# VH-VL binders against Large ribosomal subunit protein uL10m (mRpL10): the designs that were tried, part 20

Target 1, 224 residues: Large ribosomal subunit protein uL10m (mRpL10), of Drosophila melanogaster (Fruit fly) (q9vpl3)
Amino acid sequence: RGKINIQRPKAPHYERARVVAVTQPKYPELPKAKSCFKTRAERTQQQQENPYNEIIAREVRNWLDHSRLVAFFHLSSITADDIFRVRVQLHKQNLHLKSYGSKIIEQAVKNTRYEAIVPLFHSNHCIVFSPDPEKTAALLRIVRRVPQMVLLGGIVEETMLSRNQLVAYAQMPGLHAVQAQLVQTLSQAPGHLIQQLQAHQNSFVQVLDVHAKNQMNEETPKST

## First folded at step 11 (VH-VL)

Design jj4 (from j1 with light chain S32D)
Fold by OpenDDE, last read:
Structure jj4 (fold): chain C 224 residues (1-224), chain A 118 residues (1-118), chain B 112 residues (1-112)
Amino acid sequence: as target 1 above (224 residues)
Amino acid sequence: EVQLVQSGAEVKKPGESLKISCKGSGYSFTYYWIGWVRQMPGKGLEWMGIIDPSDSYTRYSPSFQGQVTISADKSITTAYLQWSSLKASDTAMYYCARLGYESSLDYWGQGTLVTVSS
Amino acid sequence: DIVMTQTPLSSPVTLGQPASISCRSSQSLVDDDGDTYLSWLQQRPGQPPRLLIYDISNRFSGVPDRFSGSGAGTDFTLKISRVEAEDVGVYYCMQYTEYPWTFGGGTKVEIK
């Protein structure tokens, strides 16, 4: 009585194979599981534009439009008292510290020249606005004593500056426009200064890239 | 010219609610904080709290925390001080004042006299 | 809270004579940046307070030069070099270095 080779069953006779082929249940193609994950775009579209958010976004735009100095900070855990102290100090220098939600910022800068700043606002952040670019030095002086506020970069006279460039700008005497141009020129000049400025820009870009990558990785569903 | 104009004198009974106003003019209202100061009859000045009208950020003195509400309406450049339930002890003159740049409370309202008497 | 103590409570002064008001804080008013937020206010009878001096010694706009502020740390002084009739009122020191901001008890300047 020949050992039934269970591991390699002999191909069934042609007739049996036909019957098996015809009797194979045609499972309806499972509807491509509409990934319940509404694309971030679709979710963002269905987020009923909270009229309130629009109002606040307009306010942010207004601040941006009327500010010649804008500085972006990462804000770590800080006490209410410390925040108040900093705000008062800044206020006395015509510096206005504000905090907005990331979504509001995104909405505010959408389709503007400032759209590139959106990645900076994925974490806890605050913004300092001022109509006076000469207050950059005062801003840095005040913030240096607040370890919870980390300067990320800023805008001076409509020019986006890195952290290092802002520091350099604050140290430069003279006409604000000339200072901004000089900082830009210095950043483009071949040498150690360029490398340091480039390194900080690269670091900033890298941080932005890492943030962008981390956001992309969080959006990639683990194909289980 | 920078001016803070406050609402008129109020005579109320205990338990009544009250909202007094401080209207700023002659400057950009959203760029300056507004403080409130109480002065009881024949007494000194007492700090109550301060508001940033731009975002309604408010900080109260501990003594007045929960006793009053400070608010602002940017659209009409007005700050408010309100009570939900007045007490006889709330009888005082109330001043609003602007916190200036590189200064202190640089401009003051004319004051609002609040009298609470049964 | 920082307690601000003013002396004297009352200062009767002859017209044309100098006046001096002292303000002492229970703690140093110097912040971490080295700034001192002390102001002097004048309140004339029946009027709201008026800013005279800010940051210890800076005269506010429109304030006569007969008013001067001085001091450091915990001790501050307002001086009126020549008292005029219009100077009658109550003077307050104010600190806004630490929250809550606090006022002195006031000094009444009167003409003898």
Scores: ipSAE 0.892, ipTM 0.960, lowest interface PAE 0.5, mean pLDDT 87
Fold by OpenDDE, fold request of step 17:
Structure jj4 (fold): chain C 224 residues (1-224), chain A 118 residues (1-118), chain B 112 residues (1-112)
Amino acid sequence: as target 1 above (224 residues)
Amino acid sequence: EVQLVQSGAEVKKPGESLKISCKGSGYSFTYYWIGWVRQMPGKGLEWMGIIDPSDSYTRYSPSFQGQVTISADKSITTAYLQWSSLKASDTAMYYCARLGYESSLDYWGQGTLVTVSS
Amino acid sequence: DIVMTQTPLSSPVTLGQPASISCRSSQSLVDDDGDTYLSWLQQRPGQPPRLLIYDISNRFSGVPDRFSGSGAGTDFTLKISRVEAEDVGVYYCMQYTEYPWTFGGGTKVEIK
């Protein structure tokens, strides 16, 4: 009776092999433990797939598209009462303070002219929107007293402005005033030109008159 | 023309839930906050709370915190006031009002009378 | 909470005569920015409240010039220069400087 080689068992007879193959318990593949560690890419993708995030992103886009004034702020720790107070003050001036997650903002501005603002949103932040760029001064006045709100920059009339530029803009006379000044300046330009043109003509006439007078005096014979 | 139209009068029993509505029209609904004011029969006005419909930011009066829920659906330009369980003491007229620019509560709904009786 | 106290509770007035309503706040309504958020509301019988005056003295759109608001700090006044029949109702002051916003108790204006 040949030593049963336990290390290399002889291949079973074909029929036995078939039976063994058919009777082998098919163990369900253990569900691959979905690693709870979604890669940053997967998290980003899942966040993109959140219908809620998409809706909010669209809302942000809508605000951006309808706003002529947008200001970006870093928001430090602030009480609920304080933020409410500021929001009400801003609201009264047709300024709308909103807070969105950085990822939502990123999604909202992706592939838009506003994509350059993404680096501003690495921490807690808030955005103020307004359809009226003339409210920039009011905005800065209100937020000046809110130390928790730090101005980072903004967009005015589709132009991205630094903090300093936004402050400078707020100090400028209103667009209407500037336009009025421009119109006034432009309206004066023709008048000035006419005046200059007339001045030359008048000067020329004066010179001619003097010349004519001198000639008349030379032709008057001294009746001696 | 700016208008706030509220839902009709409600008669309920204690313990019932209720949701009343305030629909804004004639203005951009998302740009204005909506406040709620209670007026008990023969009494004065009481501030309940306010909502920004654009992001559903809500602030309640302390007296009404946890007693009611204020919400809004900007898609249909409607604000809501709801109770999970009504009390007889909730019997009152309820007004919605818009918080305006450079003004205060500038436009008001017609009011919704809520009667809670056993 | 800021308590708003209105006086008088009732103001019987003859048609064509002036009326005056006082509102006092338990604390100053001037905020840190120097702004004062005080409004006056009119509620006619069976109607919702209507805004008359905002920010102490500014008339809301469509409000007749016979209505005027004045005051500072804690003392505020609504004046009706010549009371008309349509002016019958309850008047409320409202502060919204501090949360929660609060109303006065109301003043009933009646025609004698």
Scores: ipSAE 0.890, ipTM 0.961, lowest interface PAE 0.5, mean pLDDT 88
Fold by OpenDDE, fold request of step 19:
Structure jj4 (fold): chain C 224 residues (1-224), chain A 118 residues (1-118), chain B 112 residues (1-112)
Amino acid sequence: as target 1 above (224 residues)
Amino acid sequence: EVQLVQSGAEVKKPGESLKISCKGSGYSFTYYWIGWVRQMPGKGLEWMGIIDPSDSYTRYSPSFQGQVTISADKSITTAYLQWSSLKASDTAMYYCARLGYESSLDYWGQGTLVTVSS
Amino acid sequence: DIVMTQTPLSSPVTLGQPASISCRSSQSLVDDDGDTYLSWLQQRPGQPPRLLIYDISNRFSGVPDRFSGSGAGTDFTLKISRVEAEDVGVYYCMQYTEYPWTFGGGTKVEIK
């Protein structure tokens, strides 16, 4: 009895092959996990189909539209107590910490000027909103002590800022202080210019006087 | 003017459910947290918990965790405190208060007296 | 929980005289940022509490200048210069540095 080659089974006789072909259970194609190949359009459509998500997305838009300061953070594992503490501290400064799903954020910013922020929300994240851009320094001060919150970037006065730019912004003097400095600088500019012009003129006159004196001394014949 | 107006006095029996309300006006309701404070008759103030109406984020005092439910409806600028089953020991004045910016509980409701008796 | 202890329990005061209320916390109320979340509340008879002082020494809007708050760390004081008849009531300190937030037991200010 020949060793049944289990690695290369001989093709069954034609009749057997026909029977096997007909009796092979047609397994319904496992629905290709639609989840992995959902086109951006399909993902967007599914997001639009959940009325609840739409409501939340609208809320996010509302926050964005009414905020002059928006900061984006990566949020690492944090305790409920720590989150509460941070939220209270932020609240006291008119800073509002919110957390939304990435899909909701995508839906919220779709076809808006903020669409560029979507790549920031691939991980666990939180957003801080404020109507007061002057609270940027306070925000950074508060979150500096929260290692679980990593600043990714932000929006200030409708301008997107990188992390570094936001930090730089927070270090700037207030608008009024800057305005005052500008006025001072502008008021001093004419005076400084006049001083510089006068200094050059005075220097020139001095040089001419020295030259004239030297010429006079050379023209004075050594009376032998 | 900032105002918190609470629902009227309640007289209930043990085992009954109750929901009292606190309506905020004169300010942007979603931007301020609302706290609840209990004051038993002739006693001091007790912190119960706080809610952010914008996202309904809620934090209870451990003593009140599971005893009450704090909620909010931002569409009508109202915060709620509710019991599923009242006890005689729940007899007290209940205050809602706003957590202000750069301040503390800056505005208070007039209080809701809850009386639970057989 | 942070325990807030107020002294005295009752403070009978003559009109026009000063009053002082002490509040002691069981632990420091200074947070990591150096901020101290201590407030003083006034509750007049039959009325809801009213905010007087926040962050130890800041008077809330509309609060008379005769009210002042001071202190640091664990010891805090509310002072009323020249007590008036309208100042009768119970005063509470409140900490909101650590959760749960807690109140003092209250100090009753009465006119002699």
Scores: ipSAE 0.892, ipTM 0.961, lowest interface PAE 0.5, mean pLDDT 88
Fold by ESMFold2, last read:
Structure jj4 (fold): chain C 224 residues (1-224), chain A 118 residues (1-118), chain B 112 residues (1-112)
Amino acid sequence: as target 1 above (224 residues)
Amino acid sequence: EVQLVQSGAEVKKPGESLKISCKGSGYSFTYYWIGWVRQMPGKGLEWMGIIDPSDSYTRYSPSFQGQVTISADKSITTAYLQWSSLKASDTAMYYCARLGYESSLDYWGQGTLVTVSS
Amino acid sequence: DIVMTQTPLSSPVTLGQPASISCRSSQSLVDDDGDTYLSWLQQRPGQPPRLLIYDISNRFSGVPDRFSGSGAGTDFTLKISRVEAEDVGVYYCMQYTEYPWTFGGGTKVEIK
């Protein structure tokens, strides 16, 4: 609230404190002794920066915790028009594209089951969040026309999935789709009925196989 | 009970700065974009730009790029439209509107009348 | 920029009669994914705009079923099956398929 460096006490004895710190027996080094005499403005600015980073990291955690679908992408150079178009298309599907610094991501997932995602953020990246895992197919459809966004993997229902697993999940019929396929089968001729029942059986087996893998992944990355 | 409440009418002189606000309530503020729309006296609607409050991503209409600043403070669920130096031609009604998923610009603020005259 | 042209400019109508408002875009509003982000707004005198129709034909919550939207490509229509006194105002089409987002010039609906 005061003037720049006018109302803040300067670190007294900085020159002498450096000499004293150097002569102290076994605890401080000269560079560390210098850092102990930060001005009030420097401490206040550092504290403000740290709480701001912590607030953003909490928000990333909140998005992770409230999103049943999370997808991670490598992002190469893209025009402002193209990224805006993609963001609008995603938003219409309740898909929320975000960009965060890698240090914020590391802070957000530290000591969580999601620490494994940190290596994905060594290069340019973006994240898509959604509360609706049924929107996975829409997500993949939208981004396939965007070569600048390369899918790396994701999280569905708290289970980490590879790129190929996420693609397979998107093709899996939901409960409503299975119910619709059964109705279609009952409405068709007898020969076609057998063909449709075989397709539904194959789809159901695939769904069970993915669910078994998801249960194994959930058990493996389970907290504590 | 989604509601967007804008700051009150402003009477300003050319060259003055101004920051008007749009406070959202009754919904999760960071899940929705906020757009700003100008309506000149007796004229139609003009899109000025949008902001995603969750990461501060902002896009301006070409007509308004560099003329205004759009920002948001998600801690108080508020979006802002700001001029550093007003012109008489900025006299207009300004609306904020929420961009909903599975809809469009679905909820609108009541408008803020800005009058800029000598 | 996509120009949105509305006709008529003014539509005087008798209470209880239908009204039809046309909106034409300078290019197709169908995006890469096959979606069209075309909306209709109503602005009553002295009021902010309000959403009526989104995605060409979907009525927004609380909008009476006398409002309907239709169209494809570059040609879109808002219909009011039986005009009520409260329907007086200016109607705008809006596209947000392509940057920059643009509005039509408006159609004033008034009672004869």
Scores: ipSAE 0.808, ipTM 0.925, lowest interface PAE 0.9, mean pLDDT 81

Design jj4 (from j1 with light chain S32D)
Fold by ESMFold2, fold request of step 19:
Structure jj4 (fold): chain C 224 residues (1-224), chain A 118 residues (1-118), chain B 112 residues (1-112)
Amino acid sequence: as target 1 above (224 residues)
Amino acid sequence: EVQLVQSGAEVKKPGESLKISCKGSGYSFTYYWIGWVRQMPGKGLEWMGIIDPSDSYTRYSPSFQGQVTISADKSITTAYLQWSSLKASDTAMYYCARLGYESSLDYWGQGTLVTVSS
Amino acid sequence: DIVMTQTPLSSPVTLGQPASISCRSSQSLVDDDGDTYLSWLQQRPGQPPRLLIYDISNRFSGVPDRFSGSGAGTDFTLKISRVEAEDVGVYYCMQYTEYPWTFGGGTKVEIK
């Protein structure tokens, strides 16, 4: 049984994967003496590093799968006291700040519709996860006071949103707020009621339309 | 339903190591932080530190930095507090508590009495 | 470090009478997001602490309505409208607005 890591080639710049498969020996060849035998320490280190990375990648996948809100940030230099304060404030709102290496993120999103986020993690970064998409406004309120965290974009209800789209989403009235505004306007004069009903209808349609368009983007077929 | 169950009382001599545990159940362990609080005999409460079990992010009170180690094993929903070398002044009751969202240290373990004497 | 000063140290109370416990912080507990993370804990004899009040005035689940919290800035109060036998114990205020997190010294409520 060969190395499983080699059997999953990344998308190469050119057709290197096909050439490699053709030129590989059909039968095992004796490794060269000076570099054929790994030490026990080297084998143990390689095995430990590979399983550890995959375990962490599975944890990231699990957080992505169970989080209806995910936000990505560029993270500049920040003191231990400031990051602790931010983590506590976020935790109070059921928001979970975490940081992972770029390689781990790539492994976690490989073969998912979220592969497009990998370039965001080339520089220093952090991720906020939450099961509660209604906490988007709280998230943005908290990080507004943290210039070291710069919003790059996010995922809401499995829909990828740009920075501006996420900010706009956070400012929209929720379903409960739209329903409350509708009840209030039904007790007003007819002319004012018509104007407010159209505004609330537009807000509700806008929220549903953004959600529907985001879902259609996520249903794009994947290449095999 | 939410429970934090701590390991049993310990009687130790100065210089010995000790690791006490706090097992959480009835909730999603990695969504909540675990804090450790000391209560010396006849005294009040002291915050020792906190851990986020999901990534092992840990902060210690300055009074306990370097004196103890806080850790967690999320696969068995357990947090730990450990000393490499106990002192007689470590004799106290130790509590774990869960930091809840939209609340505070909301659920507490029953406590672990640690007695250190020569 | 934020010092939390509780008064009184001991509060002997006749059953059915009110009790009031004060907690004063050495500096404002309002964080940069405008929140105040001030909690009240109860520790009955021989038991672990129990959360009563969080965010100054919110009762935690299962806490009787005879417990109420109030305050702002640096001054906070826990009130028990009618003390019952089960309310005997030590009460602590706690802040976790600023690192390091700190507790008040405790107030023992006991029956006369």
Scores: ipSAE 0.823, ipTM 0.928, lowest interface PAE 0.9, mean pLDDT 81
Fold by OpenDDE, last read:
Structure jj4 (fold): chain C 224 residues (1-224), chain A 118 residues (1-118), chain B 112 residues (1-112)
Amino acid sequence: as target 1 above (224 residues)
Amino acid sequence: EVQLVQSGAEVKKPGESLKISCKGSGYSFTYYWIGWVRQMPGKGLEWMGIIDPSDSYTRYSPSFQGQVTISADKSITTAYLQWSSLKASDTAMYYCARLGYESSLDYWGQGTLVTVSS
Amino acid sequence: DIVMTQTPLSSPVTLGQPASISCRSSQSLVDDDGDTYLSWLQQRPGQPPRLLIYDISNRFSGVPDRFSGSGAGTDFTLKISRVEAEDVGVYYCMQYTEYPWTFGGGTKVEIK
């Protein structure tokens, strides 16, 4: 049974390392004064782009900015009919399933806080948006029935979550329940502290009482 | 209800300047782009250009580049098409249209007839 | 520029009969993301154009179900299952996959 060397933790599995590397908050380099001057090259490239793509990109950004729940899925060999069925189910829960091209996504999130999601869109993918983070559990319930939709990760309350974290989040009690639990815990904290402080005093008194009783018993002469 | 209302018919002479308008209502004007389409008498539709009213970014069709100016005033939710010097060949119906996500050119103005005659 | 060719130029149709309009592009309308941006417009006499179909096959709001769009790549079709009197007009395909956007030459649908 190999001694877990706590001083040199084994390098995390490649997949975990990759996820950690990707989830490391790249603190936005302080906005170097984006010289408002789009380089001539950038302007020229923009001039060749389809304006419709720009519109779509803006739409994507709008969804990202106004959604409190965003989930990213890989699509594996799903039919249009299946997608439609899922879309209808999701819509009933105020969940909006959208699909965009990778280039559109890249354009949409370029130089934004969402730029880290670009690698998720190398294959067939879809995004589910919701204004309600409490719908995460409902989303996962629906998607579990659709094996062609593989959860990659998501954004909840402006925080990027891995697949596992999103699943864990869905299992958590609602915000209000958590708040209630927090209040309950905080309300018990002073009582527990007082008990701990009194426990030492009480133990000391008990030891003294035992000592006193023992001394009294030794002083009682065996009247024979 | 989404509406695009264009300015009235214009009769002009060659060499005159003209600015026609397209007013949007019933939607967020800055969220949607406005396109302009020319239709010469008895002919088909021709794409002229498009503008983003939010920042006035404009893209012209090559055939109309330098021939017209597309602009917008977001404060009054109005897009404009203007000529510095009209030609007889500019005689046509001009339409503005809203470009929406997942809807393409979904709403159209009623058109403005421009007649340029000597 | 992408050239859009519509056929036929004129389509005389009997009321209640189906009509079919073809639109062919000079190049593929599939972009790098695999998306195709093609719309169908209807222009009734004396009226502005009206959107019928967007993204090849999606009916715009308020468009009757007798209108359907299909196609892929370079070949696209608008079908009217049962032509009604109100369907008289000129129909245009429009590509907006590549800028500048371009229209077909139009197909005039008339009642025999």
Scores: ipSAE 0.705, ipTM 0.901, lowest interface PAE 0.7, mean pLDDT 87
Fold by ESMFold2, look of step 16:
Structure jj4 (fold): chain C 224 residues (1-224), chain A 118 residues (1-118), chain B 112 residues (1-112)
Amino acid sequence: as target 1 above (224 residues)
Amino acid sequence: EVQLVQSGAEVKKPGESLKISCKGSGYSFTYYWIGWVRQMPGKGLEWMGIIDPSDSYTRYSPSFQGQVTISADKSITTAYLQWSSLKASDTAMYYCARLGYESSLDYWGQGTLVTVSS
Amino acid sequence: DIVMTQTPLSSPVTLGQPASISCRSSQSLVDDDGDTYLSWLQQRPGQPPRLLIYDISNRFSGVPDRFSGSGAGTDFTLKISRVEAEDVGVYYCMQYTEYPWTFGGGTKVEIK
């Protein structure tokens, strides 16, 4: 007990469990959770004595607040080259891969309805954030080819979804069919109007996302 | 309006350190990666590396691994390229560029000319 | 490392005539997801590069429609349907399908 000096941890540098660290390939370190054996009082003091954890937690809250799609994965051992390739493929789709320690996630979701996600982060993990829930199908297609990333579940439009619910959401053709129908209808208009409307296509995507969210309400758990 | 504004030209001697900057504006800085590209005098373009400013994740071209440091400070929306000990062969134009989704290296800084001579 | 070979090295062209620039990769640029991250850049004299074409054939915002891209696998082409005076400069292909990311050696377009 008195041999462990955790009162002054390094700024945003977090440790991983030794067993997990031995089995992982070398790639850029991600933050990991602080030790869970501390008492409640000690954890409160550590948060006050290490302000970098609160800064990182605020960043996670910001990503959660600005992401209409969040997906949680178990991450097994993966090479630096493979994770870079996956990050590039995800980035191309406006999907943002990150990893955080469970303590940071606890701080980030405290007093929110998302507190239930904390148990997902007791093992090696990663999170994908995106402002575009329509990118769920692309996400699943990319990670299907990455056996080291195993989908656990997600959040879409502030609704928690299980793995199966997220897969079902990704297969819903209504959003894509409505978007395709809009483009087909506009192609009957004069060419200059089509070019102007294509420049504003992002605003139409927002309307379609609201419509798809309304169609998903029957598939999500009801709050009691 | 998306802009990348780089720091001004530098004249240095071999062995000196240098840190040049690339300030992004007009977009959400942490949603886009920043790449660094070297152009030797009269030569083509060379990719040096890339950084995700949101978590400082970096990858370097093998040709530049250990030769430079890429970093970012997201609080001031700025990426950096740094040398600990410049060589005459580092004389070049250095560009930063943003990696966009549904695009590529889509917006480029104006360039920073680094001249290293004794 | 994927080598990107551009031809020609120099393309003198009469104003108003078409120009065609070739880029060949040393291996396929198709990733395991079926996508190809091949771009074309233009560098006018004294200016930074600017993006023209991404994903082989998609024109970036603000790029005139006289620029077009095509190709697949290892062979890619940038075409300028009618060269204008403002098109003088060096054109580069770039791939980021595979690490490390690489550029072609460049093709200088100039007016005869």
Scores: ipSAE 0.807, ipTM 0.923, lowest interface PAE 0.9, mean pLDDT 80
Fold by OpenDDE, fold request of step 19:
Structure jj4 (fold): chain C 224 residues (1-224), chain A 118 residues (1-118), chain B 112 residues (1-112)
Amino acid sequence: as target 1 above (224 residues)
Amino acid sequence: EVQLVQSGAEVKKPGESLKISCKGSGYSFTYYWIGWVRQMPGKGLEWMGIIDPSDSYTRYSPSFQGQVTISADKSITTAYLQWSSLKASDTAMYYCARLGYESSLDYWGQGTLVTVSS
Amino acid sequence: DIVMTQTPLSSPVTLGQPASISCRSSQSLVDDDGDTYLSWLQQRPGQPPRLLIYDISNRFSGVPDRFSGSGAGTDFTLKISRVEAEDVGVYYCMQYTEYPWTFGGGTKVEIK
């Protein structure tokens, strides 16, 4: 009679294993004691249900909808005095610096064309809004002197731009300047054409005059 | 037309609380900051502080820090200046003024005279 | 705090004559960007202050051309080329380069 190895019982016969598997009592899962500690998900959901956050989210949407220029910045530690200075400088240029929580931003842009900006708001950030895209250069000029503000990207005329693209945009001549240049170029084109056409005519007349003079000189008999 | 209309003259006793108002009209209220300026009788202008009505960001002059509260209600396009406890020394004309773009304090309220007497 | 000193305290002027008001700051009003935030305000008797000049020399909308601002750094001047009766009042310079913003003590312009 083979020593029943109590430490490593032999696997039961297939039929026995099947019966054991089917006859295993299904014990109702003990109701997970509602831990007094709200799960991270529950806390996040409760935070989302804050009516105040909805109000602020609507405000953010309003800013986005009425802004032709939006710039996103990482904001490092800055003094109250310095931030005030920057805000005033920006204000004078019709640039409006705002700071919102990341969750508020997420809520504000959810299911909108701006949803792609959410990844930019993982840390301390601020946003600058303006109805005037021509103020991009002014914005960059002001912020350049504020090391605590790092440009991450932005939106200009409903187009999302990278940091580099925003910098490039700021360096471009304004739309009006470009239009003016175009108009100037177009206005000069007819003048140049006329000048070229007249130049050929004048040259032809000159050639004819020279020819006529030469013929007259040949017809004048040398009075010996 | 841009206008700032302030609340009427106030006569108060020392220790009383007071809240005066400045209502903006003729422009987008949330896009412009509102400053407050004190003028004591027969004296010059004194800067008190400024508020961004859009987010209620406020910056006080050090001399007025803790002495007054500046607030705004953007829903009714109104800025406020308030005292919890008035002093006789608070007797003055108070002006609200808008901080404009590429300018300074470009539009002013008519002023609110506050008289604090025992 | 930046102290703004105005001179003179009182400026009696004859109608049609020029007036000049000086404002001196205790420190330079030029910021790191080279901008200078100096304004001139006019306060007529019984009226609120009115903006005349911003950024040293820019006339605010509706301000007559007889008013002009000049200066740099710490020294600024408001000039009235031809004083009119309506120009009677107290004039203030204001700096808003550094916080707190500060006003000059005022200059009273009167007609002789």
Scores: ipSAE 0.892, ipTM 0.959, lowest interface PAE 0.5, mean pLDDT 88

